# Ledger of designs, part 1: VH-VL binders against Hydrogenase maturation factor HypA (hypA)

No score or structure here was measured in a lab: all are predicted.

Target 1, 132 residues: Hydrogenase maturation factor HypA (hypA), of Synechococcus sp. (q2jir9)
Amino acid sequence: MHETDMTRALIQTLRDWWQSQPGQPQIARVHLVVGQFTCVEPASLTFAYAAQTQGTFLQGSQLVIRETPLIAYCHPCGQEYKPEIGRRYACPNCGSPMEEIRSGRELKIDYIEIDYIECSTNFTPPAQPEVA
Positions, changes and structure headers below are counted from each chain's first letter, unless a header gives other numbers; Kabat numbers aren't used for antibody chains.
F, E and O are the ipSAE of ESMFold2-Fast, ESMFold2 and OpenDDE, as the mean of both directions, binder to target and target to binder. V2 is 0.75 times the mean of E and O plus 0.25 times the DockQ between their complexes.
Where letters were taken out, [cut] stands.
The coordinates of atoms that the task and the answers printed are left out; those that the model quotes come from them. Centres of patches stay.

## First folded at step 4 (VH-VL; framework fv_telazorlimab)

Design u01 (from t08 with heavy chain T105W)
Fold by ESMFold2-Fast, scan of step 4:
Structure u01 (fold): chain C 132 residues (1-132), chain A 124 residues (1-124), chain B 106 residues (1-106)
Amino acid sequence: as target 1 above (132 residues)
Amino acid sequence: QVTLKESGPALVKPTQTLTLTCSFSGFSLSTYGVGVGWIRQPPGKALEWIAHIYWDDDKYYNTALKTRLTISKDTSKNQVVLTMTNMDPVDTATYYCAHLKYDFWSGRYYFDYWGQGTLVTVSS
Amino acid sequence: EIVLTQSPATLSLSPGERATLSCRASSSVRYMHWYQQKPGQAPRPWIYDTSNRATGIPARFSGSGSGTDYTLTISSLEPEDFAVYYCQQRSSYPYTFGQGTKVEIK
């Protein structure tokens, strides 16, 4: 996955949200969840974010990344399991191939920290329509 | 704003190859997180997902149909093409193309906009 | 593949009545999605991620469920609600749909 293109799309998502907000709030931090099975490198993403936000409404804001582990679901066993990335993806109990991923593929905004003159406020985004 | 339109033959003979084109506007398949999928519906029956393609050329096929299917995109023309070989009367259906978009808020893909559908009848 | 079974196949009701549509999966899924389809029209996204209404969908529609059992509820039917409703899972490939529940006027 190309971090530069991904970061551009993320910033566009943030801009669309920001323009819809009354008062055009000052964004302090954007908290992003990045799963271990996305092939996204956090340092590259943070670097691209810093570079692409220069001269924009996001200038001076920080991208904060939280990683999540890969968790798969085995339908024959009816259980979640943790694959060994780079080593074994099949179910350790029955050998079925990894067909469903429950965690570790996330690439999403967790919440946004907004600065006010008195104090910082946390914004948890509402559920999006199935489109958007 | 986002619109999709299916085009292709209305009639196909058994054993022939079907080629369907999805022409769209209001988005680009060069945009991160965007894709286009194909879904079909035989008259009076349930919907069946066929295939989809993403901005990065990653392709997914329904395993029951996989050996007969090819999906490709032409980003400059705003088109996605689906090819299905060895058509049979049971493949008679309305074929839809649909917009697929990644949502950074939820971390998932959604089918949001659908074309009107094109009826393909397979008969001798 | 995961098979989705919708029940009942047909629900004959009058305006103002409550409709409850069920969708059962052959294996546990994380989310269920619902579409509404009227004759001659493309399916319309209706409920996504089990319980979220798509933009413009009236509050009388609600979705719920987990694991293998999911439900779409219409609290009080309006004339425009008579349609076929399909459930869909996207938890694993291939993506699958239920056979549909037709909500028709009595």
Scores: ipSAE 0.596, ipTM 0.786, lowest interface PAE 1.1, mean pLDDT 89

Design u02 (from t08 with heavy chain T105Y)
Fold by ESMFold2-Fast, scan of step 4:
Structure u02 (fold): chain C 132 residues (1-132), chain A 124 residues (1-124), chain B 106 residues (1-106)
Amino acid sequence: as target 1 above (132 residues)
Amino acid sequence: QVTLKESGPALVKPTQTLTLTCSFSGFSLSTYGVGVGWIRQPPGKALEWIAHIYWDDDKYYNTALKTRLTISKDTSKNQVVLTMTNMDPVDTATYYCAHLKYDFYSGRYYFDYWGQGTLVTVSS
Amino acid sequence: EIVLTQSPATLSLSPGERATLSCRASSSVRYMHWYQQKPGQAPRPWIYDTSNRATGIPARFSGSGSGTDYTLTISSLEPEDFAVYYCQQRSSYPYTFGQGTKVEIK
């Protein structure tokens, strides 16, 4: 996965949200959830964010990353398990392949902190694109 | 405007290999979070997801069909190609390609734009 | 694979009536998505992430549910709403669709 391209898309999403906000507030921190099975390297993403936000409305803001582990669900066994990323994805009890992922694939904005700190904000997604 | 169009043979004989091309405009498969998927619908039956490919070349296949499927992309040509081997009359269906978009707010993908579909009939 | 079962298979209703379409998953899913399809046309995204309407979809459509039980509701049917509706889960691979519920004029 290219963290540079991912960061560009994230910044565009943040710009669209920011332009919709009254007073276009100063953003202090962007809290992002990154699952361990996305193969996204947090340090690379943070570096790209710092580089790409220079000279923009996000200059000086921090990207705060919370990682989530890969958790799968085995239907035959009726239980969750934690696969070994890069080694073994099948259920350790019955050998069934990994078919349901409960967590670890997330890549999403958790919340945005504005200057003069509000611990969380009502973050409204943009409208979906017109399809037909 | 985002548009997708399927192309390929209308008639395939049993045991032959089917190759379908999805040609698109209005987006690039180099854009983060973008993918293209294939879905089919046999006459009078439910939709069945076949496969999809993401901007980073990550590929996913329907387990029931996996041994017969190959999906690839050519980002410079704005094309995604699906190959399905050993065709059988039961594979007769309208085949659709569709745009997959990532939503950073929900952390989920969804199919937002679909091609018109191309009917593939498998018979002797 | 997660099997989605839609009920009823067919709803015969008149314009102005309320329609309730059910989609049950064989195991728990995080979100359910809905598509509308008219004869000879490609499916059209309708509801995504359980309760969010796609762009241009009228307010009379609403989605709800959690776990294994999901519902699409049309508060008052309009003539253009008569179509087949499919649910889809994307919580696990392979992605699966329900068999559809046909909403037809009585």
Scores: ipSAE 0.102, ipTM 0.631, lowest interface PAE 4.9, mean pLDDT 86

Design u03 (from t08 with heavy chain T105F)
Fold by ESMFold2-Fast, scan of step 4:
Structure u03 (fold): chain C 132 residues (1-132), chain A 124 residues (1-124), chain B 106 residues (1-106)
Amino acid sequence: as target 1 above (132 residues)
Amino acid sequence: QVTLKESGPALVKPTQTLTLTCSFSGFSLSTYGVGVGWIRQPPGKALEWIAHIYWDDDKYYNTALKTRLTISKDTSKNQVVLTMTNMDPVDTATYYCAHLKYDFFSGRYYFDYWGQGTLVTVSS
Amino acid sequence: EIVLTQSPATLSLSPGERATLSCRASSSVRYMHWYQQKPGQAPRPWIYDTSNRATGIPARFSGSGSGTDYTLTISSLEPEDFAVYYCQQRSSYPYTFGQGTKVEIK
């Protein structure tokens, strides 16, 4: 729902992190976890990311999104349960309302992939192998 | 240099409405992942979270107080206003406002900077 | 709501001693957060996400715990450490705080 503004803040977080890194590496992929109960659309995030990273240190990098299911915790029962999104959020065992969400509301960086940097070496052209 | 400062009346009579203003600098409430919350502390007692408001105008209230509370923001003035109706002597407390910021690496919000607090005494 | 109970209410110790402060939740929480407060001052974030020190907090402070049982430890008390410490949970609304543990000079 606020994918454009969220993406701008994400890019600022990435910039602050990138500036703190030795050698300021080339970022290949940013892996983001997005819960299914965030009302955030992955396609909208990916589109906003591509648009906002043009001409920046992130140009050419990809945003990779992993979705997580909604999991709630029932305090009276002392156990987790999976609500039926759009149908029933209350605990199926005791009927208590959904007050704690354990999963499905995430919006966080999982990890950042940097481009592989091949170690450069001073190659001496190979000599013909000995014919012995 | 994030700073916040609470302002409002020092004395309120029972049944009156309290209005508190949080004036801040060093951040904008138009920035994604930023919010301002209110927390109170009666003399010699524990902290109690009251309410907070986010950059997108989303609002959260302590359910025990919700019917008495309104939180609003004026992004252009760098202010957040809290109103609390029907004040009672048990509402006597120091009221703090605090900065809320989302951390994308952890996926959670933190109260990092707090105002100095303003004491509100409710008495006849 | 989740109730946080801190123990002891008051911990009387001398500088150089180890302090162990407990915070117990009425239901399981993912993380616990700690604040330090001195008389006449606003609370200061001290430990977040159970075990991470806030910026500038000395290494003698450590946090640990999981589920319902959380601990704040001060390995060797310095004079400036005598204060009230509050735990907080943010796993569910409303956010709640413990009643505080006062660490004072005996």
Scores: ipSAE 0.514, ipTM 0.734, lowest interface PAE 1.4, mean pLDDT 89

Design u04 (from t08 with heavy chain T105L)
Fold by ESMFold2-Fast, scan of step 4:
Structure u04 (fold): chain C 132 residues (1-132), chain A 124 residues (1-124), chain B 106 residues (1-106)
Amino acid sequence: as target 1 above (132 residues)
Amino acid sequence: QVTLKESGPALVKPTQTLTLTCSFSGFSLSTYGVGVGWIRQPPGKALEWIAHIYWDDDKYYNTALKTRLTISKDTSKNQVVLTMTNMDPVDTATYYCAHLKYDFLSGRYYFDYWGQGTLVTVSS
Amino acid sequence: EIVLTQSPATLSLSPGERATLSCRASSSVRYMHWYQQKPGQAPRPWIYDTSNRATGIPARFSGSGSGTDYTLTISSLEPEDFAVYYCQQRSSYPYTFGQGTKVEIK
């Protein structure tokens, strides 16, 4: 599949989001949802991400992938069902073809974890040392 | 920066084939998640999606029009071409091409930039 | 195909009034999208994924809904808001649009 090209587009989305954020925070982890019916290979995606983020604002960040199963909806039966990928996509109860997919085609950023750097200062001036 | 412009004949006779070209700039149709679609609007009526083509040459056609439609791209020329055979007066409409972009934040495609449209009148 | 029905066909209002536009789908859709179109112009993306405003769209516009029933609301009409609004579903092919609601000055 086009994991390398897909990763470039993902990084561009992250760059546009990052530039819109106050203080342009340091990104620790990017959580991506990848459905089983996208034919995206997670290992290839993670490898491409690590390679493409070197020397960028994302250097050192991790891509965390959560996979979702294929779930279809059968309108005649009014019920969700899980197709058998590569074997059978039709509704097991009525035989209607798979026309609505509820889950398993996701390819999206779930959320972004940022690092917070906290600086706390007490503005009490130091006492002057006593002159001998 | 993204711009699209439709070009083609303003007048087409019934039974003839219409060829429309969408010329664009500010993006490449080799970029992952990018596509170009065609939408038409008869005078005073609703919008009707016609077809679109994606960066990987996947093509989708409106089922009601599919037997009459061909969509193709020339990535090196930054062009997408739509042909529609057997034109009829009911096909009179303003034809738009539009940029399709995948959004990783939402997980979906959307039309974000549209051309100005070109009016095609079908009459003898 | 999924048929989208918009109501009312025409909404005649004065600046400052609230506008509520409905879009109903013939079967359940996951998201609804809205476009604004002014005479002689191409449609402009307005609301996407039911409730998100496109870039530059004023906060007075809001979208809501689920299943088969979706709404576009304009909290207080400005002169530039008088236009035709179209809803669109992209949950299944073919993508379909509603017939439009014309928001016109009274």
Scores: ipSAE 0.446, ipTM 0.741, lowest interface PAE 2.2, mean pLDDT 88

Design u05 (from t08 with heavy chain T105I)
Fold by ESMFold2-Fast, scan of step 4:
Structure u05 (fold): chain C 132 residues (1-132), chain A 124 residues (1-124), chain B 106 residues (1-106)
Amino acid sequence: as target 1 above (132 residues)
Amino acid sequence: QVTLKESGPALVKPTQTLTLTCSFSGFSLSTYGVGVGWIRQPPGKALEWIAHIYWDDDKYYNTALKTRLTISKDTSKNQVVLTMTNMDPVDTATYYCAHLKYDFISGRYYFDYWGQGTLVTVSS
Amino acid sequence: EIVLTQSPATLSLSPGERATLSCRASSSVRYMHWYQQKPGQAPRPWIYDTSNRATGIPARFSGSGSGTDYTLTISSLEPEDFAVYYCQQRSSYPYTFGQGTKVEIK
């Protein structure tokens, strides 16, 4: 629901990171981890990213999304469990309510893929006048 | 630069309602992933988280205090207001407001900037 | 709620000495966070996500731990390091803090 505002904040994070990098590299892909319990729609996020990066240092880059499952931790049992999204969130062993989420609420940059820059040893400069 | 400043009465009588305002600059509560929280510290004692409010108006309250608490924001004024009813001498504390920000690198919220705090004394 | 117990309550040391501060959680937490507070001042974020130093925090400070046991270490105390240190967990609501460890000059 908030993909537009989220994308704007993500791009600001990317800009701050990019400005700190030597040579300010060309970014090919931004890999983002999105948990299943964030209520973030990947298609909406990708669309907002494409729209908001035009005319910026991110123009032409792709947003690549990897989803993670919901994993909760039950303190009474001392163990993790996988809730059934939309059906049952309580611990299946002891019935305690879901009070801690260990995975599935991620919304974070996984890694950034930079464009390869070719260096040619056979560079021939443009033709210049033969005599100065 | 992010700055926050608490304001409110220095002295409150038992049973009265306390109203504290956090005024801030350097960020907006319309920004995704931003929030403001309240934390208090009685003299010589530990910090206690009270409540926080997020950019999308989501509110969270300390369960021990929640029946007495209301948190609200005025995005256009850059203010967050906390009210606490039925004040008691044990509520005497320095009250802090703090900036909450979501970090896309870690995927978590952090308290990064705090106000200077305001001492509220509850006595007859 | 998760209770955090800090030990020792007071650590009396001289400049140049090593300080080790413990924080024990009543139940397993994924990360622990630390704050430094000097008299009359607001707490300052010091260590976050167990082992990461906040911006500007000297390299002599390090955090470690997992599960229920977490540690803040100061390798060689400087005069400006004498303060109260608080741990915090944010794994579940309500967020809770330890009672603090006061590092004071001998």
Scores: ipSAE 0.332, ipTM 0.761, lowest interface PAE 3.4, mean pLDDT 89

Design u06 (from t08 with heavy chain T105V)
Fold by ESMFold2-Fast, scan of step 4:
Structure u06 (fold): chain C 132 residues (1-132), chain A 124 residues (1-124), chain B 106 residues (1-106)
Amino acid sequence: as target 1 above (132 residues)
Amino acid sequence: QVTLKESGPALVKPTQTLTLTCSFSGFSLSTYGVGVGWIRQPPGKALEWIAHIYWDDDKYYNTALKTRLTISKDTSKNQVVLTMTNMDPVDTATYYCAHLKYDFVSGRYYFDYWGQGTLVTVSS
Amino acid sequence: EIVLTQSPATLSLSPGERATLSCRASSSVRYMHWYQQKPGQAPRPWIYDTSNRATGIPARFSGSGSGTDYTLTISSLEPEDFAVYYCQQRSSYPYTFGQGTKVEIK
C-alpha cells in the first residue's frame, strides 16, 4: 500500500537523521507537510506511522500533518490559479493545461520536535558567607 | 551503492524502433520514492529529458517525443526499458539512464546517479 | 516548454579566478538545478533546488536566484572545475536543460 510504503520510507529517513545526531535525541513530534494533490490521506498516514513506530526509536512520537492546497501556475497568463480537484485543472482564464504545480504536491518533513529533559537535581546551594 | 548501465544497439536505421535497457543495482524499483529516467545528448549539444517511470508505475514523457515513446519496468530483473519508434538521424545521441530519489527533507525528486551512457547512431 | 538560456556560452579563465554562470528561464520557475559534465563523462548533479550543494561538492560552489534569473558561482577556480555546466528546470513538464556554459582554461 502506498501510505504503508511511504511511511516506511519516511521512518528510514528519520532513522538516518537520528543516527547522525549527537546523543541520538528523543523525538516528540515529526511535522510533515502533505499536499492535497498527493492522493495521500492524512488519517491513513498517521495510522501507519503509529503502527510502524512501535518498538522503535520513534515509539510514542506523534506525526503532525499540515495540508497544503493545490495551486498551479499558468505560464501564458503569468499567474497562479487554484484548480478544481477532480473537476477542472486547466487555467480558467486561457484554458492552458496544468503544467506547473506551485503547491499541493508536497510530501516533506517540515521540522522535528525533540524532547528536552530538564535535569532534576537534589542541588543544595552553598551556605551563605557569614555576616560580619 | 547505486549503479546503472544502459544497453542497446549502437546503430539503428531510419524508421526503425530503438529499444534501450537500463540495468541497475543498489536499489529496488519497488521502493517508495524511487524512479528511473532517460536523458539523451546529441554530440556537442544540450541534454534532453526523454521520460521517467516511478516505483508505482507512474510514467512521464517529453511532450515533443510522447507519441514515439514507451517506458516500462521489470522490478524483478532490476530493469527499465525505453522504446522509441520511427528513428531519424537527428535522434543520434548518447542515451543515459538515471536514478530518481525522493527526498523527504526537500519534498522533491533528484537525479543523483547516472549511467555511463550508450551512443546510438541513426544512419542508413 | 520553458526555454533555458545560459550565458556566457564560454568562459575562459585561469585557476584562482571567480566564475559567474547565468541561466535565464523564458518563464518563472520555482527552482533551478545544475550539473557538471566533463568530456566523455555523464553529467553529475552539482547544485539542486537553486542553492543546495550535492553531496561532496566543494564550498566554493554556490547557487542563487529566483523567478527567471539564476546564477552558479565558483568563488576561486580549481583545475578540476573546468567543465561544462548545465542548468535544468523541473518546475513543469517537459523538464528542460540550458545549452551549457563551458568553463575553460585560458
Scores: ipSAE 0.217, ipTM 0.717, lowest interface PAE 3.9, mean pLDDT 88

Design u07 (from t08 with heavy chain T105W R108Y)
Fold by ESMFold2-Fast, scan of step 4:
Structure u07 (fold): chain C 132 residues (1-132), chain A 124 residues (1-124), chain B 106 residues (1-106)
Amino acid sequence: as target 1 above (132 residues)
Amino acid sequence: QVTLKESGPALVKPTQTLTLTCSFSGFSLSTYGVGVGWIRQPPGKALEWIAHIYWDDDKYYNTALKTRLTISKDTSKNQVVLTMTNMDPVDTATYYCAHLKYDFWSGYYYFDYWGQGTLVTVSS
Amino acid sequence: EIVLTQSPATLSLSPGERATLSCRASSSVRYMHWYQQKPGQAPRPWIYDTSNRATGIPARFSGSGSGTDYTLTISSLEPEDFAVYYCQQRSSYPYTFGQGTKVEIK
């Protein structure tokens, strides 16, 4: 996947969210979770973000990346295991191929930090309420 | 407004090849994070995912059906075509196409809009 | 492949009552998704990533669960809630669906 096109789509997602927010707050930091098995290079993504946000509502904001390790699940064995990226993906116990990935393929917004007058607070993106 | 509509033959004889077309409007398959998938439902049975194709032409097939399936897109015509070879009476089902969208909030693709479905009957 | 088993097959309740629909996976999954389907219509996305309601879905619907056990709850049934509800896992290929739970209003 191409970091430039991905970053453009991310920024569009952020713009749609931002326009829906009361007062259209100033965004300080965007926290993104990026799995180690996404083939996304964090430094390249951060560079593309900095370049593409110049002159926009996101100018001056930082993209903060939290990486997650590759964790697979073996159905025959009923256990999680950690594949060696680039070397071995099959279950070390029974040799079954890697069919389910539990962690390491994430690419998602974790939360957004916005600036208020004299303070900034962490904010989770809008989602349907779970309680109701 | 996103709309999808399936088209193809209502009747197929055993051993023939089925070709279904999904025609859509309200989105482009050139947009990052967009895809179109096919799902079928035999009468009175569960839904079964068949295949999907993404904006970058990446393709995924149900492993049980993979040898019989081809999925392709024509971005300029706003169409996705599914071909399934060697049809059998057990393939009788309502076939749906659905819009897939990547959601950066959750980190996954969702089927958010579905076509009305088209019934394909396989009999001699 | 991961097999999803929904129970009960049919749930008959009066308006105003609470409905609880179960979906069990043959192996652990990270998220469960739910669809509503009314007779003659295509399935509609209802709950995604276990607990998030799709756009326009009433607050009386909630999803929960982890591992192999997932639940869709309707806190107080309305007549328009009559439908078949399907669970789906997207944790591994092939994506699979449960056989459905039919909710009938007595």
Scores: ipSAE 0.494, ipTM 0.699, lowest interface PAE 1.3, mean pLDDT 87

Design u09 (from t08 with heavy chain T105W R108E)
Fold by ESMFold2-Fast, scan of step 4:
Structure u09 (fold): chain C 132 residues (1-132), chain A 124 residues (1-124), chain B 106 residues (1-106)
Amino acid sequence: as target 1 above (132 residues)
Amino acid sequence: QVTLKESGPALVKPTQTLTLTCSFSGFSLSTYGVGVGWIRQPPGKALEWIAHIYWDDDKYYNTALKTRLTISKDTSKNQVVLTMTNMDPVDTATYYCAHLKYDFWSGEYYFDYWGQGTLVTVSS
Amino acid sequence: EIVLTQSPATLSLSPGERATLSCRASSSVRYMHWYQQKPGQAPRPWIYDTSNRATGIPARFSGSGSGTDYTLTISSLEPEDFAVYYCQQRSSYPYTFGQGTKVEIK
């Protein structure tokens, strides 16, 4: 499955970041944004993460997933709408095909929570917000 | 130690089909989040993205060129092949292939390593 | 298609001076990416995701911006910095590039 390979790539991204950090901090939680139109199943991803992080610098950390809905924009109607995934992608009002996606295709690290000796600190990775 | 190198004809006649091969080393096109893209640059002009292919065989084409383009991969040979039909003098350009890597921080693919480029001249 | 407009087309400066290169998008993009290209060479990734330097790129280079307006800054030009710089957006297909800003010796 793609979730297994995706998790491996995600862990490599986290490893590269972790090795660049002073003191190699202990990671408590990795917050990931996963859109509904990525075809990624969150439970499969979290299970793969738990399995693949055993014996690594991420052992004991948790993958936290925030899902975003599929939202498209219909130019003829000038309105956003929510397609019915697997059933109907066209605009429900005018039937125009889905050409612009405003959200639901995200797959990215949102932020990382780090454990210190006496406290946990939220850490935002170097990423820009979406302008959509 | 990622390397890519373009190969193909230096001269193509109008209406002919161009076939370019990107040979690479230092990565596998079976790895999640990896792809190879093609970009061209006419002499003295801007860069233009042509197409790319991902590790899962998903393909994307520049809409303006889509009807003329085919991209394929041979993971066992570490090669990506681009075919462009009905060549025209306006297609004269240096053609580059580049390594694409998914960036989990931005949620976008980025080009990190480029080939040296191969000049293709379209002339009668 | 998102059109990227770079300004100025040519920037004539002396070593030690500050260079500011602009890239404006016809519609909002999430990130802007920059390449350096010298004559006869392939473009080299320079700045990615708006503000991150690629491997080996000196600290005098910085990127910034959001929405439609992005900037590449060179705090103090060195001889090896004279080149053409291109911006690129990858927020939507087709991926597009600006026309380039040539940084040349005065």
Scores: ipSAE 0.631, ipTM 0.777, lowest interface PAE 1.1, mean pLDDT 88

Design u10 (from t08 with heavy chain T105Y R108E)
Fold by ESMFold2-Fast, scan of step 4:
Structure u10 (fold): chain C 132 residues (1-132), chain A 124 residues (1-124), chain B 106 residues (1-106)
Amino acid sequence: as target 1 above (132 residues)
Amino acid sequence: QVTLKESGPALVKPTQTLTLTCSFSGFSLSTYGVGVGWIRQPPGKALEWIAHIYWDDDKYYNTALKTRLTISKDTSKNQVVLTMTNMDPVDTATYYCAHLKYDFYSGEYYFDYWGQGTLVTVSS
Amino acid sequence: EIVLTQSPATLSLSPGERATLSCRASSSVRYMHWYQQKPGQAPRPWIYDTSNRATGIPARFSGSGSGTDYTLTISSLEPEDFAVYYCQQRSSYPYTFGQGTKVEIK
């Protein structure tokens, strides 16, 4: 949706974390989870990240995006289902509208890879499971 | 530094409309992932979230209060305005505004800076 | 809406003692957040995303938990730690707070 502005905010988050680290680790890859129902375009994010990180502490690092599917829950049927994005959001079994979303709205850092092994006494990343 | 300050009337009569203004500095409501929320606290009681407004003008209201609430922003003035209709003595509380920031690690917004609060008394 | 229940309502302890504050959610939440509030003051962010201390918060404070059960621990109480602590969930709207735990001098 706002990939350029979003990427700038992401880089600021990474900078704040990086500056808190005593070893100034060299960041190789930033793994980001992007749900299919966020209206965020992954290719645009990757392009903005490559452009905005040149000349910075993130120069040479890659943004790696893992997409999560849109999964909704139908209360009348008591079951999860996968809506057809852009085509049909209602339950295919009973036709009830999509009211509860179980997955597909994620937009978060999964984990960060560094180029070398360093012991950081201040590093405590939030552990994010692959599915929320 | 980020600062927020609430302003509005200290006394409101039952059935009147309350208008509160949050004036802030140190951030812009045009910045991605930034918002302003309102929280209230009746004397001696727990905190209650009221409403948010985000940089993209997206708005969220507490469902118990939604029919009485309007939140708006003026990015040029660095202000957020909350309006609550049909005030009742039970709405007597200290009203706070707070800065919201998106946290890319958790995927949630968090309140990191709060105003000092303004006491609104609803009495005849 | 997700209801947060804090226990105990009041915790009476002496300086140097360990304090353990509980917050239970009516349904599973991803993270729990904590605020400290002293009389006449605005709440102050204390712990965010379950276990991260806000800037300037002493190491004696720690947060833990998952699912519906969360805890704030103060390893050794200092005089300035006596206050009311509130938990908050932001996993779903409406955002909700617990009723508070008052940590007071015995």
Scores: ipSAE 0.513, ipTM 0.777, lowest interface PAE 1.9, mean pLDDT 88

